# VHH binders against p49116, part 30

Target 1, 238 residues: p49116
Amino acid sequence: EGPLLSDTHVTFKLTMPSPMPEYLNVHYICESASRLLFLSMHWARSIPAFQALGQDCNTSLVRACWNELFTLGLAQCAQVMSLSTILAAIVNHLQNSIQEDKLSGDRIKQVMEHIWKLQEFCNSMAKLDIDGYEYAYLKAIVLFSPDHPGLTSTSQIEKFQEKAQMELQDYVQKTYSEDTYRLARILVRLPALRLMSSNITEELFFTGLIGNVSIDSIIPYILKMETAEYNGQITGAS

## First folded at step 18 (VHH)

Design mo3
Fold by OpenDDE, look of step 18:
Structure mo3 (fold): chain B 238 residues (1-238), chain A 119 residues (1-119)
Amino acid sequence: as target 1 above (238 residues)
Amino acid sequence: DVQLVESGGGLVQAGGSLRLSCAASGFTFDDYGMYWGRQAPGKGREWVSGISWSSGYTAYASSVKGRFTISRDNAKNTLYLQMNNLKPEDTALYYCATHTPGHYPEDYWGQGTQVTVSS
């Protein structure tokens, strides 16, 4: 009967590795991305509605939407992360790979387009000046998406999504009462998240992972991991 | 505990100006949009203006657009409302407000500051 989210779910504070190196190497990027991923997953885990769905459903939901959650996190934490600098570093690393003829022309195009999409999305969110409340509920809407294949309890998931949408709507309506289109402007950004490849996101941000381990494969472990213990574990750094 | 304390109201002649302040505490100020409302005698609460967390977006009621300016200082956890060219119709108790999920659907607002515009 209560709200879907509490004040604690609005707070989304990413702690970056310190100190920031002069040259952003792959390790730093991966560590930063991993922290954001962990923060996003544990944020989801802390939601009572999410907990109510059960472990199997929770895992399936996160597997389906982790890229979207991660991308929203990038947008939200863009300043703290110095995202522009990180993306520039990624591009530089990509250029080195190009010079070494490690990538096909088609692959290069795909990766560059993905980076562009990420940049555009983050910039669009910044222009809208999305706040922590709005981000929290946008993430909830993304998390509780019933349209992913293979999900159980889709009716309940849909209810949670509707609840998130309603609460966000109320917030926007009260805060910006005579701007009747702000909610729409915010929600129309969400489809862009579905156009971004999770595989490419993995390649760009998580290349420091051991072997060919996928984010999909480690999600169950992240969800079971204690919040105080996740730092650096999946990267093998600790 | 969320607290909002408004100040800066008073008596002013038509055409005059006032600057209202709202001191916020008890929540992460820069995670939330803020808005001003007012309640005139015998009338219900009316939305006046809203501002996003970083001030990148502002909105105004049609009745105050061009005359009022909403702003904020996140470092000071303070919301402002600059009111220019005040009119008798602007006479009201002005309050700042925000919404937090924990108290949905109710908003937080302060005790308000009285603005009286004489003709």
Scores: ipSAE 0.771, ipTM 0.908, lowest interface PAE 0.6, mean pLDDT 92
Fold by ESMFold2, look of step 18:
Structure mo3 (fold): chain B 238 residues (1-238), chain A 119 residues (1-119)
Amino acid sequence: as target 1 above (238 residues)
Amino acid sequence: DVQLVESGGGLVQAGGSLRLSCAASGFTFDDYGMYWGRQAPGKGREWVSGISWSSGYTAYASSVKGRFTISRDNAKNTLYLQMNNLKPEDTALYYCATHTPGHYPEDYWGQGTQVTVSS
């Protein structure tokens, strides 16, 4: 009975901070990442199936999957964000942190492995040439994951995930009817998202967030945010 | 409203070539993969070829692989099908198509452009 998403959920337009600084810095990276996070959260909030789950379930679900949604957003927006340049700037910052004795050798290894995994994920998505329809339904599959611990209404969440999977399958099979392996190649990319550490994502992209708060703690606020405040966050307007 | 308008069909001798065009409007062309289908008289619709949003992924029906080439120009919102070494069995009404959530489970397709291949 009607599609899980609408046409408005397929478009996903990220606006970068302006003007671009001569040298990328922590504040530019954090503002860019914050815009992507807010865009991703409001994308999820706008879905009727998500709204139907209720406020407590919504908060729990987004807390469980925000890093996966963010990572899909990074892959989708990698060119407009100049993600390769941002990651290079982050690596340079890590080298400065070594000089300041702020990171252990084990932590540096963990962070560099995370950056490599992120680069590989984004490259694999680019090689598959994933489109807006496919990204929207991949995000929906990730959002409506019933197997995260502590969730309520898991049967309803599972039904929404199955609907997203079926609608993605139908799209891929219609667009590429005699090339039947595309869906499988797309779906096998999703497990890599569960390996991404939310703690390391916060360190890489959100270090400049005023107040040094975890993303988990601000999710209820973002989900309740008024439209005018939301638009200010994703455009950087004041 | 989504609108797909095909052009470039016509009468051609076997072994010849044609280039079909599809002008698209009413949706964000760059967000979607596109495909060509065809329908010969007395037959059901047959998928011909599909292309991803930026052209990085293409697929072809076995009956046309090696002879047809799908392409797109996102700046012009236009889909193309280059058809070489045409055969009488390629005679059909050719449609471009796309799928969006707003029209699910149906696809959008145009009215088609006729391709007729004589022996």
Scores: ipSAE 0.667, ipTM 0.889, lowest interface PAE 1.4, mean pLDDT 87
Fold by OpenDDE, fold request of step 23:
Structure mo3 (fold): chain B 238 residues (1-238), chain A 119 residues (1-119)
Amino acid sequence: as target 1 above (238 residues)
Amino acid sequence: DVQLVESGGGLVQAGGSLRLSCAASGFTFDDYGMYWGRQAPGKGREWVSGISWSSGYTAYASSVKGRFTISRDNAKNTLYLQMNNLKPEDTALYYCATHTPGHYPEDYWGQGTQVTVSS
């Protein structure tokens, strides 16, 4: 059996909505986030090992890890997205809600901490200078995580995760042979993903477009989305 | 197809300097880390230096640390190795290399460029 991923899985190019508004409004943020979400999920869908697990298992996996995949995508696409600017805009929008007394003090704290965690995570990844290969396999490791409740085919999922880990290890070892700690430095960032709330992520990035519909509920539709529909979304034509 | 073409090698006296270049094509250069290796006569392949996609991270073999500098120009799809204070033991065929998932577990490397350091 060949490698878990192919060369096409290393490429991860996000196209931002155009034109960029002078003021980053909620719509722009949500559209940008949606494009990243679709890109991430369709990336997963394109992996043969993922396809081999079957539709039900695939959906369950993505439901379990979409926030982590999305966050890795944010980190990877931080420059193209101007993520710091987006996050600042989100904070500014939140200020309006704060002024209107729509949020409790505790909720404000939670949201702000989440934004901080996102920024810190992305900064930490940037400092490590993670490349496309490493991101691809990190996403694979996250995707094929067998420790989520309710999953079927956990043995297969574990095998795929191990394969991803080994291939990443080989890559890092060959590229940076005498730095025996780089792999560990990379992998040690993954736990931070589990500390971030998917609910808060959804609220921050998707409220303007999804409305009362949850990401969990639309995941099956995204995974079944046709290429033409996806392309339309990428170009902002949808 | 992935192509790596090394250049810049030659004969140099001990204490001298050389700058190697590696022209890359056939893959998205800035999605991958790159590394230099070398093979001395009668010896196996030896890792020399590695560099991350945007040059934010570099690593060196202990034998060349402080003397060699790895760099890259992504706009030119080119990898470089500046070699200073060369020693006879640095004599080897130098090659640049990378890894892509589709070629796993094998590396891509060029034909190499010969570096000979005379005492």
Scores: ipSAE 0.931, ipTM 0.978, lowest interface PAE 0.4, mean pLDDT 93
Fold by ESMFold2, fold request of step 23:
Formats: sequence, structure tokens, C-alpha cells
Structure mo3 (fold): chain B 238 residues (1-238), chain A 119 residues (1-119)
Amino acid sequence: as target 1 above (238 residues)
Amino acid sequence: DVQLVESGGGLVQAGGSLRLSCAASGFTFDDYGMYWGRQAPGKGREWVSGISWSSGYTAYASSVKGRFTISRDNAKNTLYLQMNNLKPEDTALYYCATHTPGHYPEDYWGQGTQVTVSS
């Protein structure tokens, strides 16, 4: 049946809103994050193996892993997004909220810890110099996780995950034949993704989304969108 | 679709140096790691060195470590191999390579450039 992913899945190009404001604001952050989310969902939806699982399974998988895919996307696009600058601006705003006593101290501590974990994750991925092929297959391994509760077709999902692991292994072994530890170093980054909170991700990046709509509630709509509609959301063209 | 063209080989005395180049086209060079391989007369192909997309990670075969340096220039879509302190056992056809999605990673390699090291 050929490779799990194609060259179009290796290419992952985020387009930033234009023009870039002199000072970062909630609208720019939310638009940038929304583009990344839609790019990530388009990426997942376009995989033939994903399509073969059916709509109910597709929705269940993405609901279970969207934050992990989004976080991998943040790491992959951190430089083009100026993510370190975005997170620093958010930290400054949180410090002001403490001064003004507008948020619970416990909540602010949780959010700061999450930001620190995200920064360390992105730094560790940059230190490994993860490329587009490696990111694509890490995302596939995360997407085709058979261990989430409530899934159907878990045997087929597991086979797709094994195929992703095998194809990543082949790539790393061919490119770095005598480096016995690169694959292991890459794969041990994945558990950190499950420690990331979807609720805090929504607070950090999606506060400008209409109302308090959770990403979980819009996943079925996002997965059913037409390709032209996706392209508009990814580029902000409409 | 992928094209890889090696150059810079030649005849050199033991202890000498050469710099190989590999011009790449037909794919997004910055999405992939690249590697050099070589094939000595009458022998199978041997991996020599690999480099990550931004040059932040490099790896070398034990036989060349400390003598060869891999590098890339993403603005020019070009891969390099600086070969110092050459030995007769380094005599081989050198080729650059990359793997894109598929089961056959050797599908995308150049015709190669000959390096001959005399005693």
C-alpha cells in the first residue's frame, strides 16, 4: 500500500498574519494559533490511512490528540511564529495580573508551569534539529495512538502507528546510520506532550475565539470542511 | 523529480584534501537530512556521514570521524564534504543521497564523483 505519508505531508508551511504588529496583541496571537490549528487538522484529514478509519473514529482520534498535534506544530513552527517572543509577552501579562489581583495565584502558577514546560519542549526539539520528515512521522505516531479510551478499530490504528514508527526508523537509520541513539532521543520527547493541558492551551492561544467555545466542540466541523474553506482559514483569506 | 549532482572528486596523494559538493533540486531541501555514501571498487556501498536540515546535528562513520566534515548551504541547495588527511582506503565513488517518503531510501542518489588516493 505504499508509504503512510507523502511528500505533501512532510511540507508544513505556516503563513503568519500580515502585517505583524509593532506590539503583540491577543488578535495576532489568536489568528496565528488558529492558522496553525487548521493547518494541523488539514494535515491529519488528508492522510489516506486516517480517511480509511471513518468519520466517527476520525473525530475520536483528533479529540484525543489535537493538543499534542498543536504542540508539535508549535515546536516545528516556533521560529516563524516568534513563539519565544509570544510566550514572553504572555508571561509579562500574567505578572501584571498578579499585581492587580485579577487571577487566582494557583491558576497563575499552573499557567506559568505550563509555559515553562512548553518552552523546554520546544528547546529540546530544536536541540535535536528535528526536520520536516521527522516531525511528520512524530505527528503520525501521536495521531494513530490506539490506547485512547472509547476508540473503535484499535487494531487498524495500531497497525498504522507501527507503520509510522517503521518508516521513521528507516529514515533515521539511513540518514544517520552509525548514530544508534538518535531515534530513541527523538521518541522520548513524545511523553511530554501528554503532560500538556488542553484547557491551558486554549487559554493561552485561543482567547479571541468567539465566546468560550472549546476546541473539542468544533473538531467535527473542522474535519468536515471543504478544502477551499480550509485554505481560507489557514491563510486568513476569508 | 529529485536530482543530485556531485562534483569535486579527483586524484590526490595520501595526506591530502578534497572538498566535494552536491547540488540538489526537485525537492524541498530544507525539509530533509542529507547524507554521503561511498562505494570502493568491488565492495558494497558504505554510509559516510549525515547532516540534519539546519546543520545543527551531524554524524560520521567511525572510519572517517575527525578527518571529514559534512556541511550544507540551504540558500544554495548544496551539500558539502570536506575530506582531510586522505588515506588510500578512502578511494571510492562518493555520492550524496536523501530519503523522501517510501520504502526504498536509496532511490534518490547522484551518479557520484570519483576520489582516488595514491600512496
Scores: ipSAE 0.513, ipTM 0.817, lowest interface PAE 2.3, mean pLDDT 86
Fold by ESMFold2, fold request of step 23:
Structure mo3 (fold): chain B 238 residues (1-238), chain A 119 residues (1-119)
Amino acid sequence: as target 1 above (238 residues)
Amino acid sequence: DVQLVESGGGLVQAGGSLRLSCAASGFTFDDYGMYWGRQAPGKGREWVSGISWSSGYTAYASSVKGRFTISRDNAKNTLYLQMNNLKPEDTALYYCATHTPGHYPEDYWGQGTQVTVSS
C-alpha cells in the first residue's frame, strides 16, 4: 500500500521577502510569517489522506493544530528565515514597549517565556539535525491528532497518525540503525508544541496581517481559497 | 529516478585506510539523511553509519566506531566514508543508501564498491 506522504511533501521550500532589512520591520516579520503559514496550509491540504477526511474535518484539524504546524515550520526554516534575527527584533520591540510603559509586566513575562520556549524548541531540533523526511512526518503526526476536542472521524484520523508514526520509525531505524535513542529523542519533542500559545504566536508574528481577527477564524478562508485557485487554473488551461 | 554510484573501493592491507565516495542524483539530496551499509561474503547486510542532512548528527555501528568517519558535501551531492585502521573483517561490498517515501533503501541502492582487506 502507498505511503501517507510522497516525496513532494518532503520538500518544504520557503521563499523570503528580499532583501532582509537591517533594522526592526514589522512588515517583514509579518510577511515572512504569512508565507510560512501559507506554505504550511498548502502542505497539509495537498496530502491525500487529509483530503479524504472532507472539508469540515479538514477545517477542524487545522484549527486545532495550526500553531504546532507553524512552530515546526519555524524550526525547519530557521536558517532560511534568519529566525534568530527575527526574534532579536521582536525582543528589541518588546524592550521599547517596556521603556514606554505600553505593556504590563505580566504580559511581557508571558511573551518572553513563549520566546524562550520557542528558542529552546528550535535549538533542540537543530541539535538533532532533523531532516525534511523527519519534519514531514512530524508535521503529519501533529496534523492527524485524534485527541483534540470536537473532532469527528477520530478513528480514521488515528489510523492516519499511526501510519505516519510507523513510516517515521521505519525511516529512522533504517538511516540510524544502531542509534537506539534517536526516534525517542525526536518524538519526545512533540509535547512541547501543545504548550505553545497560539494567541502569543499571533501577537509575535501576525500583528501586521490580522487586525482584530484570529488565525483560527481565517483558516476556512485559506483552505477554500486554495481549492478555488486550483480549480481556476485547471479550467483556464486549454 | 534515484541513482547512487559508489566508488573508492579496492585492496588494502590491514591497518590501512580507504575513502569511499557516493555520488547521488535523482532526488533532493539535502532533504534526507544518508547511510552506508555493507555485506560481507556469506553474511547478511549490516548497517555501518548514518549522517543527517547537514552533517550535524552522525551515528556508527559499534564494529566501526572510532575507525570510520561519515561525511557529506551537499554542494556536490556526495556522501563519503573515511575508513581507517582497516581489519580483515571489514572486507565487504559497501553501498550507500537513502529512504524516500514509498521506497525502501534496497529500491535505490547503487552497485556498491568492493573493499578487501588482506592480512
Scores: ipSAE 0.613, ipTM 0.865, lowest interface PAE 1.6, mean pLDDT 85

Design mo3
Fold by OpenDDE, fold request of step 23:
Structure mo3 (fold): chain B 238 residues (1-238), chain A 119 residues (1-119)
Amino acid sequence: as target 1 above (238 residues)
Amino acid sequence: DVQLVESGGGLVQAGGSLRLSCAASGFTFDDYGMYWGRQAPGKGREWVSGISWSSGYTAYASSVKGRFTISRDNAKNTLYLQMNNLKPEDTALYYCATHTPGHYPEDYWGQGTQVTVSS
């Protein structure tokens, strides 16, 4: 049996909206985020093992891990996206809501902590200098997680995850043979992904385009859409 | 098609220096970590040094640590190995290598470049 991923799955190239506005408005942020989301979902869709699980299981997996995949995508595409600038813009927009007393103190704290966690996670990944291969397999490990509730075919999902882990391990061991801890340093970052709220992520990055429509509800449409069908709105692309 | 072409080897006296180059093509160079290996006469392949995609991380074999420096230029799709204070024990065929998923479980490596260190 062949590897879990192919060379095409290592490539993860995000195209940003053009031109970049002088002021990063909510629409620009949401469009950028939606492109990343589409790219991430279509990446998953292109994996043969993912396809083998069937439509229902595929949808369930993506619903369970889209926030993690998206966050890994943010980390991987942080430079291209100017993520720090985007996050700063989000904070600025949030300040308007704060001034209007639309958020409770606790909610403000939660949102700010989330932004901090996102930034720290991306910084930590940058410090590790994670490459495209490693990101691809980290995404695979996250995607094929059997420990989410309500999943079918958990045995098969577990096998795919193990395969991803083994192939990543081999890569790291061969590339950095006498650094026996690199793999652990990489994998230990994954728990941080599950500490991040999908709801807050959705609110920060997608409220301008999606409105009251949840990411969960549009995932089936994203998975069925043509790869070339990118537009400024997730709902419009569906 | 993935191609790796090593160069820069030669004969050098103990204590001397060499800089090896590896020209890479046929894959997205900056998506992958790269490493140098070597094979001495009558011995198996030995890992020498590895470098991450943007050079933010490097690792070295204990036998070459402090003497060798791995680097890369992604704009030129080139991997380098600066070898200082060379020893006769460093005599080997040096090769650059990488790994892509489609080629699993085997790595890609070039034909190698011969480094000979005389006493």
Scores: ipSAE 0.932, ipTM 0.978, lowest interface PAE 0.4, mean pLDDT 93

